# Ledger of designs, part 33: VH-VL binders against Methylated protein MJ0556

Target 1, 173 residues: Methylated protein MJ0556, of Methanocaldococcus jannaschii (q57976)
Amino acid sequence: SKFVKLHLVRTLNKYKELQKIRVKDVMISGDVIITTPEKTIKEIFDEMIKHNISGMPVVDDRGVMIGFITLREIRKYMTSHPYLNVGEVMLKNPPYTTADEDIITAFEKMIESNKKLDQLPVINTKYPEKILGKLEGIIFMEDIIKLLYENIIKELKTLVSFYNHNTEIKIKY
Short names: E, the ipSAE of ESMFold2; O, the ipSAE of OpenDDE; V2, 0.75 times the mean of E and O plus 0.25 times the DockQ between their complexes.

## First folded at step 16 (VH-VL; framework fv_ecleralimab)

Design u6 (from t7 with heavy chain T28K; at its last look DockQ between E and O 0.65; V2 from the best seeds 0.62)
Fold by ESMFold2, look of step 16:
Structure u6 (fold): chain C 173 residues (1-173), chain A 122 residues (1-122), chain B 107 residues (1-107)
Amino acid sequence: as target 1 above (173 residues)
Amino acid sequence: EVQLVESGGGLVKPGGSLRLSCAASGFKFSWAYMHWVRQAPGKGLEWVGHIKSKDEGGTTDYAAPVKGRFTISRDDSKNTLYLQMNSLKTEDTAVYYCTRGYWSEYGDFDYWGQGTLVTVSS
Amino acid sequence: SYELTQPLSVSVALGQTARITCSGDNIGDKYVHWYQQKPGQAPVLVIYQDSERPKGIPERFSGSNSGNTATLTISRAQAGDEADYYCQAWYSSTDVVFGGGTKLTVL
């Protein structure tokens, strides 16, 4: 159908435009809540509750990013060893992205991670595959999903509604 | 506060063995990547090898000239780094420095010991 | 394997600017670190990650890195800056490369 073909082309074109959006266009770059390896997991838990966050970049005394800590790491030790240092329990090789990476690749990193991350630190580094550089920001899965919804999901719902009107087979969405 | 103190240098004949130690203080030694760097008399700096922190596997890497002859180890309970040198050659004559790479095998060397002299001579 | 080339010596008059180069294949794609070594002493880190200064290093020390050349710059050179200077970069976990060193003489 001409209607279906038009909406498929529009959906494909919107996907192509999403592939051009860079992490720097979506990330939170100011006032990122960070921590240091010398802090205790009890202190970090209190900070996470205060700011309503579930993860923090960890930086050294020079501001270089050295790790990432989430509630997952804290939960493992909080009841038995609440005064362990962040440096003992942090992820030393967390997934991360760069400011110039496209948001689709960043999203794929989030969903393919065994670490169950809903955010990625954004690092300025010469080594994109290694954590060795300065923290530039945080990108959240929710912000990427919002862009996907506004640009793709609405079009797909329109196509499914058209398909259901014109066929005996019903699709729920 | 960070201090690194090497010891165990001396005179050894070619083919001999020597064990160097590096006593560390003023930082969490167990968190640190540790390195050996040497300097032949009147010459420049040359990386010898490193050992990762235990939580990163505690594995070692070596420069080609020493691979198979030198072994780096650590004792985190004593805050001590070791270099076992076997099958020594005259070209191994150098001041040996202990240095800290702290968080990364690809980083800078931020603190150095004062070095210990190893002389390999007939 | 990888090599980093430095001039053997550089001379600078008191109060003038010294520049020490470190040349290597695509060194601009690597982080370069710089060390100062005075006679009879261990090396001291003066620049890390191309251009960053550790605590206690005066602002007179700066660094840059692009293409095939990294440069250590010492402005308003003082007598106490007289030393050997080494650049260093990682090319792999087993390819840690130091430059040959540059003797800076302050006249």
Scores: ipSAE 0.531, ipTM 0.782, lowest interface PAE 1.8, mean pLDDT 88
Fold by OpenDDE, look of step 16:
Structure u6 (fold): chain C 173 residues (1-173), chain A 122 residues (1-122), chain B 107 residues (1-107)
Amino acid sequence: as target 1 above (173 residues)
Amino acid sequence: EVQLVESGGGLVKPGGSLRLSCAASGFKFSWAYMHWVRQAPGKGLEWVGHIKSKDEGGTTDYAAPVKGRFTISRDDSKNTLYLQMNSLKTEDTAVYYCTRGYWSEYGDFDYWGQGTLVTVSS
Amino acid sequence: SYELTQPLSVSVALGQTARITCSGDNIGDKYVHWYQQKPGQAPVLVIYQDSERPKGIPERFSGSNSGNTATLTISRAQAGDEADYYCQAWYSSTDVVFGGGTKLTVL
């Protein structure tokens, strides 16, 4: 449930080291698979399948993100209207993050989304309520989870090490 | 090539009405935020109002001086923006420009028409 | 009732650098756009989002925005740069706001 997910995020915020990790440290930049609004959903569908991704930022000629299109949304129209433009199907105000945002907040945004997003576009904008800035990258939930896991394990190892040095009974992990 | 062409300007008496049109081409009009900006003779630029894209609800907003008197509308099937001006005042005399807003009401006006002159005089 | 304040006029010698300021409360937190208007012509976007140049605009045009002042900089001024320049931003209470405009004279 949503509540359970939010609880998870709150729990993760207890890890101080995780709060220091920013989106820019995890995001993919430079090789982001993007599309334009005038392409057809059929074309984009094929690209998503090819690259095994579930969504793509939609950008204009300025490199500014103007929307986000998901595989789920494409599938709704693919059979009946395969030649719809991406711009007609894309999310117009998708959730997004910024480079300086912490990864837990980014993760929370993904979880709170009712669009089942496993990725967030990273943009530079002065207006959080509208998309107006350039696309800087994309951050994947998988990468966040991986990083979270690594950090948690590191903390655990530190704790176990401390315990083992202070007790006669040793813990193995 | 993006093109915006205003029409409908002319001479009108105070209290009269006038309807301006803006024919758009060269871009997906239905996706565009559209604005009207006016410029009185020898004066600066003044924002009149905007209309959002249908996808954004197609809502409108207006500058205080024209609120209640002016109405912005659009016909996406004709790629045309309209400005209905009622209860015109002498201070409404200006060149009226049709402009395209960049994807939001916060955005820049990246394309402008050449404008159409509206003169309100007794 | 937010206002953007521009100087009425700025003069620059040919080949020199002109700077046109646009002042407003916390304008640095907003995107500022700049337009050039020559007599009898429609405005032309020359800078958007503080510092971005549209295609076709010379690199001589640049913009910055910080604190309470946005600045349009025109390097290596040419005679053709003589025009009125307007800054523009969005305010939630007043919607779109233009500066009063600055007349740039190239000497």
Scores: ipSAE 0.686, ipTM 0.874, lowest interface PAE 1.0, mean pLDDT 91
ESMFold2 (binder alone), look of step 16: mean pLDDT 92; pTM 0.944

Design u7 (from t7 with heavy chain K52Y K54R; at its last look DockQ between E and O 0.67; V2 from the best seeds 0.61)
Fold by ESMFold2, look of step 16:
Structure u7 (fold): chain C 173 residues (1-173), chain A 122 residues (1-122), chain B 107 residues (1-107)
Amino acid sequence: as target 1 above (173 residues)
Amino acid sequence: EVQLVESGGGLVKPGGSLRLSCAASGFTFSWAYMHWVRQAPGKGLEWVGHIYSRDEGGTTDYAAPVKGRFTISRDDSKNTLYLQMNSLKTEDTAVYYCTRGYWSEYGDFDYWGQGTLVTVSS
Amino acid sequence: SYELTQPLSVSVALGQTARITCSGDNIGDKYVHWYQQKPGQAPVLVIYQDSERPKGIPERFSGSNSGNTATLTISRAQAGDEADYYCQAWYSSTDVVFGGGTKLTVL
């Protein structure tokens, strides 16, 4: 039907426009809460709870990104070894994104990693296969999901509603 | 205060062997990537090789001129880096520096020892 | 096998600006680090990651890197800046390249 074809084209066009949105347009770049490798997991657990955050970039004494730590790493050791240093337990090769990368690719990195991360550090680096560079910000999965929902999922729901109304075959979304 | 102190240099004949040590203090040695860099008399700096941090499995890489002849190792319980040099050649004559690349094999060398002289002659 | 080319020597008048170049294929795609070495002493890091200064290095030391050339700039040169200067970059985990060194003479 022409209606279905029109909505599919609209959905594809919205997806193409989302692919043009860069990480820097969505990321948080100021007041990023960071930690250092010498801090204890107890200290940063308390800080994460206080600020309602689930992960922190780890930087060296010069501000260079060296790792990432989440509640997942902390909870593994918090009961038995609360005074381990962050440097002992942090993810040393975390997934990351760059300011100029599109948000769809960043989202795919979040969901396809073995860690299933809800955020990525945004790094300025010349070595794309290694973490070595400056922390530029943090991008959160929830902010990408909001964009996906309003621009793609909403259109797909409209299309499924039209398809279900005009056919005998129902699609569950 | 970060300190790196090399020792074990001396005079050795071609084909001989020598082991250098680097005592480290003032930082968490087991987290560090550690390197050897040498400088022949009157010449420039030349990277010899490195060893990864303990948690990265202590992997080593070497410059082509020394690969197969030199072995880098570490003893994290003694905060000590080692360079075992075998089948020495006159071209290996140099001051050998221990240096730190703390968090990255691709990084800068931020602290250096005073160096120890190895002379391969006669 | 990668090569970084530096001039053998650079002269600068006291109080003037010295520029030491480091040339290599696509060196602008690599982080360049700079080391100062005075006679009989170990090298000292003066610039890392193209343009960053370690703690304790004066602001008159600066760096840039683009295309095929990285440059160390020393403004208001002092007698104490007289030394050999080396650039260094990583092209792989086994391809660590130092430039040949530049002797800076302060006149």
Scores: ipSAE 0.559, ipTM 0.794, lowest interface PAE 2.0, mean pLDDT 88
Fold by OpenDDE, look of step 16:
Structure u7 (fold): chain C 173 residues (1-173), chain A 122 residues (1-122), chain B 107 residues (1-107)
Amino acid sequence: as target 1 above (173 residues)
Amino acid sequence: EVQLVESGGGLVKPGGSLRLSCAASGFTFSWAYMHWVRQAPGKGLEWVGHIYSRDEGGTTDYAAPVKGRFTISRDDSKNTLYLQMNSLKTEDTAVYYCTRGYWSEYGDFDYWGQGTLVTVSS
Amino acid sequence: SYELTQPLSVSVALGQTARITCSGDNIGDKYVHWYQQKPGQAPVLVIYQDSERPKGIPERFSGSNSGNTATLTISRAQAGDEADYYCQAWYSSTDVVFGGGTKLTVL
């Protein structure tokens, strides 16, 4: 129908617009909670709970990200070895993004990660294929989802509503 | 404090062999990308080769002039970097520096040893 | 093979600004690092990643990199700045490459 076609086009256009949004437009740069490799996982656990976060970039004295520590890894070792250093437990090759990467790609990186990350560190580097870039921010999946909802999901709901109204078989979403 | 101390330099005849060592301290050696850089008398700096950390595969690469003759290795348990030099040539005469690569192969050399002199002469 | 080209020598009057260039193909797309070497001493990192200063390096030292040229700038030159300076970058075909070095003379 003309209606379906119109909304489909709108949805696709919104998707294309989202692809124009860069990580730097959504990331948090000033309030990034970070840790250092010499801290204990117990200390970091307390910080994660306090701030209700599931991970933290690990940075060195230059502010360069050298790893990423997740709540999952901390929980794994917390009971048996609470005084392990973050550097011993952290992911040494975590997924990351750059400021100029589009948010959809960043989102895909989070989803494809076997580490169940809800956030992605943003590094500044001329060599995006290498991890040891200077940390400049962090982007949260929640923020990306919010943008997706605001721009795409509303259009999809309209399409689904139209379909359900005109058919016997209902789509659930 | 980060410290790199080279040893093993000396006089050797052409065709001979020599093994250099670099003792590292003051940092987590096993995480570090390590390099050898040499400097012939009165000349500039020349990259010799590098070795990645074990976590990065521990791979090595070498400058063309030394490829096939030199071998870089590391013993993380001893915090020691090695440079095995075989089939030495007169043009290999240089001060050899052990350096820490801060950021993989792309990174800077933030710490240097004082170097050890290797003289290849008949 | 990739090559980094530096002037053989640069002279600067005391208190003035010295600029040492390092030229290479598309060097602006790469990180360039700079080292200072005084006679009989090991090199010392003075600039990394184009423009970053290691701890302990005076603010007089700065770096830039664009196009085909990286530049080390030494403002308010002091007698102690007299040394050889080397630029360094990575090239996939040749791995780590050093410039030929520049002798800085402070007059």
Scores: ipSAE 0.629, ipTM 0.854, lowest interface PAE 1.0, mean pLDDT 91
ESMFold2 (binder alone), look of step 16: mean pLDDT 92; pTM 0.944

Design u8 (from t7 with light chain K55S D95A; at its last look DockQ between E and O 0.62; V2 from the best seeds 0.00; counts 0 for: pae E 2.3 > 2)
Fold by OpenDDE, look of step 16:
Structure u8 (fold): chain C 173 residues (1-173), chain A 122 residues (1-122), chain B 107 residues (1-107)
Amino acid sequence: as target 1 above (173 residues)
Amino acid sequence: EVQLVESGGGLVKPGGSLRLSCAASGFTFSWAYMHWVRQAPGKGLEWVGHIKSKDEGGTTDYAAPVKGRFTISRDDSKNTLYLQMNSLKTEDTAVYYCTRGYWSEYGDFDYWGQGTLVTVSS
Amino acid sequence: SYELTQPLSVSVALGQTARITCSGDNIGDKYVHWYQQKPGQAPVLVIYQDSERPSGIPERFSGSNSGNTATLTISRAQAGDEADYYCQAWYSSTAVVFGGGTKLTVL
């Protein structure tokens, strides 16, 4: 029906808008918990536990990301070598995103990562193919999921409303 | 403190060979992109080539004028960068600088050695 | 081959502002770095990534990059600023490229 088609178009438009959401719209900037390569994994472990995070960008004195340290990697060495430097344990080629990348792509990068990251560093660079860019933020998977969920729920409510308007049997949501 | 110290420069005849070394200290050498830059007497800076970090594959690239004649290598265990120069030409006469490419191959050269003079003359 | 073009020389009066340009095709899409070189010395990085200053470089040094031109600006020029300045960028075809250098004279 004409109404169904119109509604589908609206739904698609909403979906397209969701696809336009960029990392910069969701990422945390300014208050990113970071570490340096000279710190010990023991120190970083304690910090991760304290902040309930599973990873931290490793940055140098310029604020450029040079690696990423995960709780998983720390746990592998902490018992036997608690005083290893972060630089020795960190991922030297971690996955990353940029501010202008869409959140779905960022989410996919997290999922595809063999390191099972729940966060992704955001790098400001003219050369996004290189990891040694200036860290400008971090985006969390949780925040992406929340955003997607909210949008899905809104869409679902709209669909339910449409259905209820056109049928005798009402769906409760 | 970061330090780069070049050595191996000297006088050589055309067609000859010379090997330059650069001793690095004060930073994790194995992570660094390293470059050679030269400067002919009274002339500007000229990029010679680079070598990537091992983590980036350790690949090399060279400027057209030296391609096929020069070879860049590194020994991370010794924190040393090398420039093997073969088939030297008079136009290769220059001060050769060892530099650290801070930000990948696209990056700036944040530290420089004092350079070593190579003179190619008959 | 890609080239970065700099003026051969720039003069500035003491205390005034000097501007050194570096021109290249779509250079604004690239990071440009600047180096200062005094006679008999190795180059010193003064600006990286268009506008960032290394530690120890005075705030008088600044950089910008847009379109086809990058610019090194030296405000409140001092006698000690007299030197050769080189811009540098990366091109896919030639890798690292330096400008021809600009001699800055402080009058």
Scores: ipSAE 0.649, ipTM 0.854, lowest interface PAE 1.0, mean pLDDT 91
Fold by ESMFold2, look of step 16:
Structure u8 (fold): chain C 173 residues (1-173), chain A 122 residues (1-122), chain B 107 residues (1-107)
Amino acid sequence: as target 1 above (173 residues)
Amino acid sequence: EVQLVESGGGLVKPGGSLRLSCAASGFTFSWAYMHWVRQAPGKGLEWVGHIKSKDEGGTTDYAAPVKGRFTISRDDSKNTLYLQMNSLKTEDTAVYYCTRGYWSEYGDFDYWGQGTLVTVSS
Amino acid sequence: SYELTQPLSVSVALGQTARITCSGDNIGDKYVHWYQQKPGQAPVLVIYQDSERPSGIPERFSGSNSGNTATLTISRAQAGDEADYYCQAWYSSTAVVFGGGTKLTVL
């Protein structure tokens, strides 16, 4: 159908445009809330609640990225060991992305992780097996999902509505 | 403040043994990768080896000239790094520094001790 | 065998810019760190990760690294900059390499 073909082409073109968007175009770079390994998990729990965030990059005293701490990791220990240091609890090998990576690849890293991550640290490093490098920002799954919705999901919903209207078979989305 | 203090240097004959210690303070020692670096009189710096943090397995690696003769160990309860040197040779004569590679291999050495002199001479 | 080559000596007039090179195969793919050592003293880190300055190191110290050469640059050289300088990089988890050292003389 002419209508279906037009919407499929439009959807493909929107996806191609999304592939051009880099992490640095979407990331938070100036206001990243970070922590240090010497802080206690109780302290950073309070900070996470205050700032309405579920994860924080962990940096050393020079600002070098050394780990990532999530609310999930904190909650494992809050009842029994609320004064453990972040350095003892943090993820030392977190998934990460780079400023020049496209947002689709970053999104895939978030959803393919067994940790079900809603954000990734953005790191500049020469050693891909290590996170040793400079923290450049953080990118949130929410911001990527908004771009997917605006550019792809709206078009697909239009196609499903058209399909449901023009066929005896209904598709739910 | 971060401090590293070496001790145990001295005069020893070829074939002898010597144990160096490095007392650490001002940081969480158990999180750190620790290294030994030496400098022969009038010469440049030479890496001797390292020991990883305990959570990374506490494993050691050595430069080729000292493999099989030197052993690096750590006691996290005493915040102390050790270098056991056996079968010493005259070419082992050097000032020995302990230094911190804190969070990973591939990093810099951000704090150094003042060094301890080992002289291997008959 | 891994090797980092530095000139044996570099001279600079007071107030001028000194450049100390560190040459190695594809060193631009590694982080290079730089250490200053004054007579009778332990080395002190002055540049890490090619171009970053630790706290307390003046802005006139800078670094660069590309291709086969890393360079330590000291602008507005002062008498107190007279020292030996070493570059250092990791070629593998078991291959930590220092350059041979460069004596900087401030005239």
Scores: ipSAE 0.485, ipTM 0.787, lowest interface PAE 2.3, mean pLDDT 88
ESMFold2 (binder alone), look of step 16: mean pLDDT 92; pTM 0.941

## First folded at step 17 (VH-VL; framework fv_ecleralimab)

Design w1 (from u4 with heavy chain T28K; at its last look DockQ between E and O 0.71; V2 from the best seeds 0.64)
Fold by OpenDDE, look of step 17:
Structure w1 (fold): chain C 173 residues (1-173), chain A 122 residues (1-122), chain B 107 residues (1-107)
Amino acid sequence: as target 1 above (173 residues)
Amino acid sequence: EVQLVESGGGLVKPGGSLRLSCAASGFKFSWAYMHWVRQAPGKGLEWVGHIKSKDEGGTTDYAAPVKGRFTISRDDSKNTLYLQMNSLKTEDTAVYYCTRGYWQEYGDFDYWGQGTLVTVSS
Amino acid sequence: SYELTQPLSVSVALGQTARITCSGDNIGDKYVHWYQQKPGQAPVLVIYQDSERPKGIPERFSGSNSGNTATLTISRAQAGDEADYYCQAWYSSTDVVFGGGTKLTVL
C-alpha cells in the first residue's frame, strides 16, 4: 500500500529527526531542585513531596554533582533512620547525560539504568565515565515521551487505523 | 574551617621506621579521599599515595618509589590519616603533607596541612 | 613515566600579566590543577579543573587548557604573587603527576 509505505517512511524520518534533538534543547536549567550531602533524608523527603518530584541531584559546594538521591532510597531508610545524611544514602554512580547528547540516547539511559528514574541530571565533564562536573540541568522523561508521542506514536496510530479499516485481520488494542 | 595537622616527623637512620599522623577537622573525614604528598628540600612536589573513603572500598595506592615500604591507613573514628614508613632511605628525606583529594582519579587537592619534616640520615 | 613540563622561572613586571605553561601529551583532554607555594609554606590551590577558582582566590588568577598546554595566567601581578607554581593532573586511575614547578619573580 502506498499509504503504508508513505507513513512508514515518514515515521522513520521523524525518528531520525528526534535523534538530532539534543538534551540541551529539552532540559530544564536554572531552577533545578538540588540537595547537598549534609542534609537529612527527612528534609529531602519533605522537599520531594512539596515539589512532587521523585529524585534530585546531590551537589557539593562547587556545584559539582556528586550523586543522586531518589524517593526509593529515602523510603528504604526514612522510617528507621530519618536523620541519615543524603550522602550516606544517595546513588554514588548515577546515570547522567550531557548537554550535547541526543534525547533518544538520554531516554535509553534512563530505561536501562533499572533505577526507575524519571529524570536524568545533565553535567559538564571531560570524563564521561565519571560524574565529575558541574550540574547544568536536568531532563525529564516525560518531556522526551511527549516528543515521542507527537512524532512517532501518532504516526503509528494512523497506520493502525488505516490497517483496521482496509484489512480483514484487525489489530487489537 | 577545614584543618589538617601533620605530626610524627623527625630524624631517623637509614633502614629505620617512622609513623606520621594527620589530624583532620572541619569536614566529613569519612567521606574524603586522602593523600600524602612530599617535597624534598629545594625540590618539587611528589605524590606519595592515597587512601579512598570507606564507601569507595578504602583501598590504597602508592607511588613506585615507596611501594612496598610505605603504608597508608585511616581511622575515621578519630579523623586521623596515617603514613607508616618502613625501610627508610636517604632519598625519603622531605616535608610530608597530608592533603584532601576532591575527586579520586581526577580531582584536585583543595586543602593541605603545613607538613612535617622527615630527615633520613646516618 | 608521565611528565608535566613547566619552565623553571618566569619574570613579570609589577602590574603586568604573567603566564606559566604546563605541557604534557594530550593534557587538554585532562583536568589540570594549579598550586601556589610560597617559601616555608604549604601549597595552596589556586585553579582547579583547568579554569575554576577556589573561594578566596583573586580574579586575577585564571587558567586555560587546550591541546598539549595548560596555562596559568596572573593579571595585574602583585609582589605577593611571587612564589612557586605547580601544575598537576591525573594520567591514570591512580597516577598523580606534578609539574616541576615554576618560580615566578615579580620585578
Scores: ipSAE 0.669, ipTM 0.873, lowest interface PAE 1.0, mean pLDDT 92
Fold by ESMFold2, look of step 17:
Structure w1 (fold): chain C 173 residues (1-173), chain A 122 residues (1-122), chain B 107 residues (1-107)
Amino acid sequence: as target 1 above (173 residues)
Amino acid sequence: EVQLVESGGGLVKPGGSLRLSCAASGFKFSWAYMHWVRQAPGKGLEWVGHIKSKDEGGTTDYAAPVKGRFTISRDDSKNTLYLQMNSLKTEDTAVYYCTRGYWQEYGDFDYWGQGTLVTVSS
Amino acid sequence: SYELTQPLSVSVALGQTARITCSGDNIGDKYVHWYQQKPGQAPVLVIYQDSERPKGIPERFSGSNSGNTATLTISRAQAGDEADYYCQAWYSSTDVVFGGGTKLTVL
């Protein structure tokens, strides 16, 4: 019981420390690979493979962000219509995050979307329901998962192992 | 090169109707949000309304002074924007511009036509 | 309804800096766009999203926006900058508002 209480306090403290981490602390902000709406999905697929990336912000001829495209969108049309333009298939109102948002809220946006996104564009906008604004970077689910694992999941696994060792009832994590 | 060319302006009596056209070229018209903006002689710019792209619903919004009297439509196969003006009033006298809002609401108007003059007078 | 207030006219000496203001309720929460219009011509975009400059617009043009005031700044004013200038913002999807316009005179 004392062991459980101690590890719960440690887990809560790690969670509080994690809540202070902002998107800007873990995002990719320089040399983000972008595309334009006039490109074909075949060109973008080839570029994604070449650079080992699975998503790209879409910008207009001035560099203003207008959409987002991932392999998920490309898969729908690649076999039947490989020369469709990015502008025809891109997400025009993608989920996004901001540089000052905490990484836990950003992670929740990724998993709660029915689009099942593994990354989010990081945008500075005056209109919370619009992507109209500056692209500041991109944040990946993998980097958030690593932080969650190191700071939260390891502590929870310790608690579950202690619980399973001290009871006949087993739980999985 | 993006080009927008308005036509259909002229002299009309109060209560009359007039249809303006805007021929577009040099960009993917079907992707664009398109707007009408007017300017009375010697006066400033005034937004008239817009139409969204078809894939965003193709819906229209209008400024209060023209709502119910003006209708914006588009024909993507002809790259043409239209403004149907009914129940015209003398205060509708203006140069009418078509302009591109391209990708979304809340943005700038990056390309403008040269305008077409509508005069509503007895 | 919503209004954006600009001075009717601004004068600037050649080579000096002109500032044209655009005042509106909480305009700092909106993106402001600026247009230049010369006599007999259509408007031309000179600043978008408060401070961004389209390609082909000289670096002398800049913009800022905070609180209740947006400002277009034209440094090293040239004779060719003489024009009417309009600010524009969206207060809602149906409220697209232009300022009344400012005539810039280069002396």
Scores: ipSAE 0.598, ipTM 0.808, lowest interface PAE 1.8, mean pLDDT 88
ESMFold2 (binder alone), look of step 17: mean pLDDT 92; pTM 0.948
ESMFold2, look of step 18: ipSAE 0.589; ipTM 0.813
ESMFold2 (binder alone), look of step 18: mean pLDDT 92; pTM 0.947
OpenDDE, look of step 18: ipSAE 0.647; ipTM 0.864

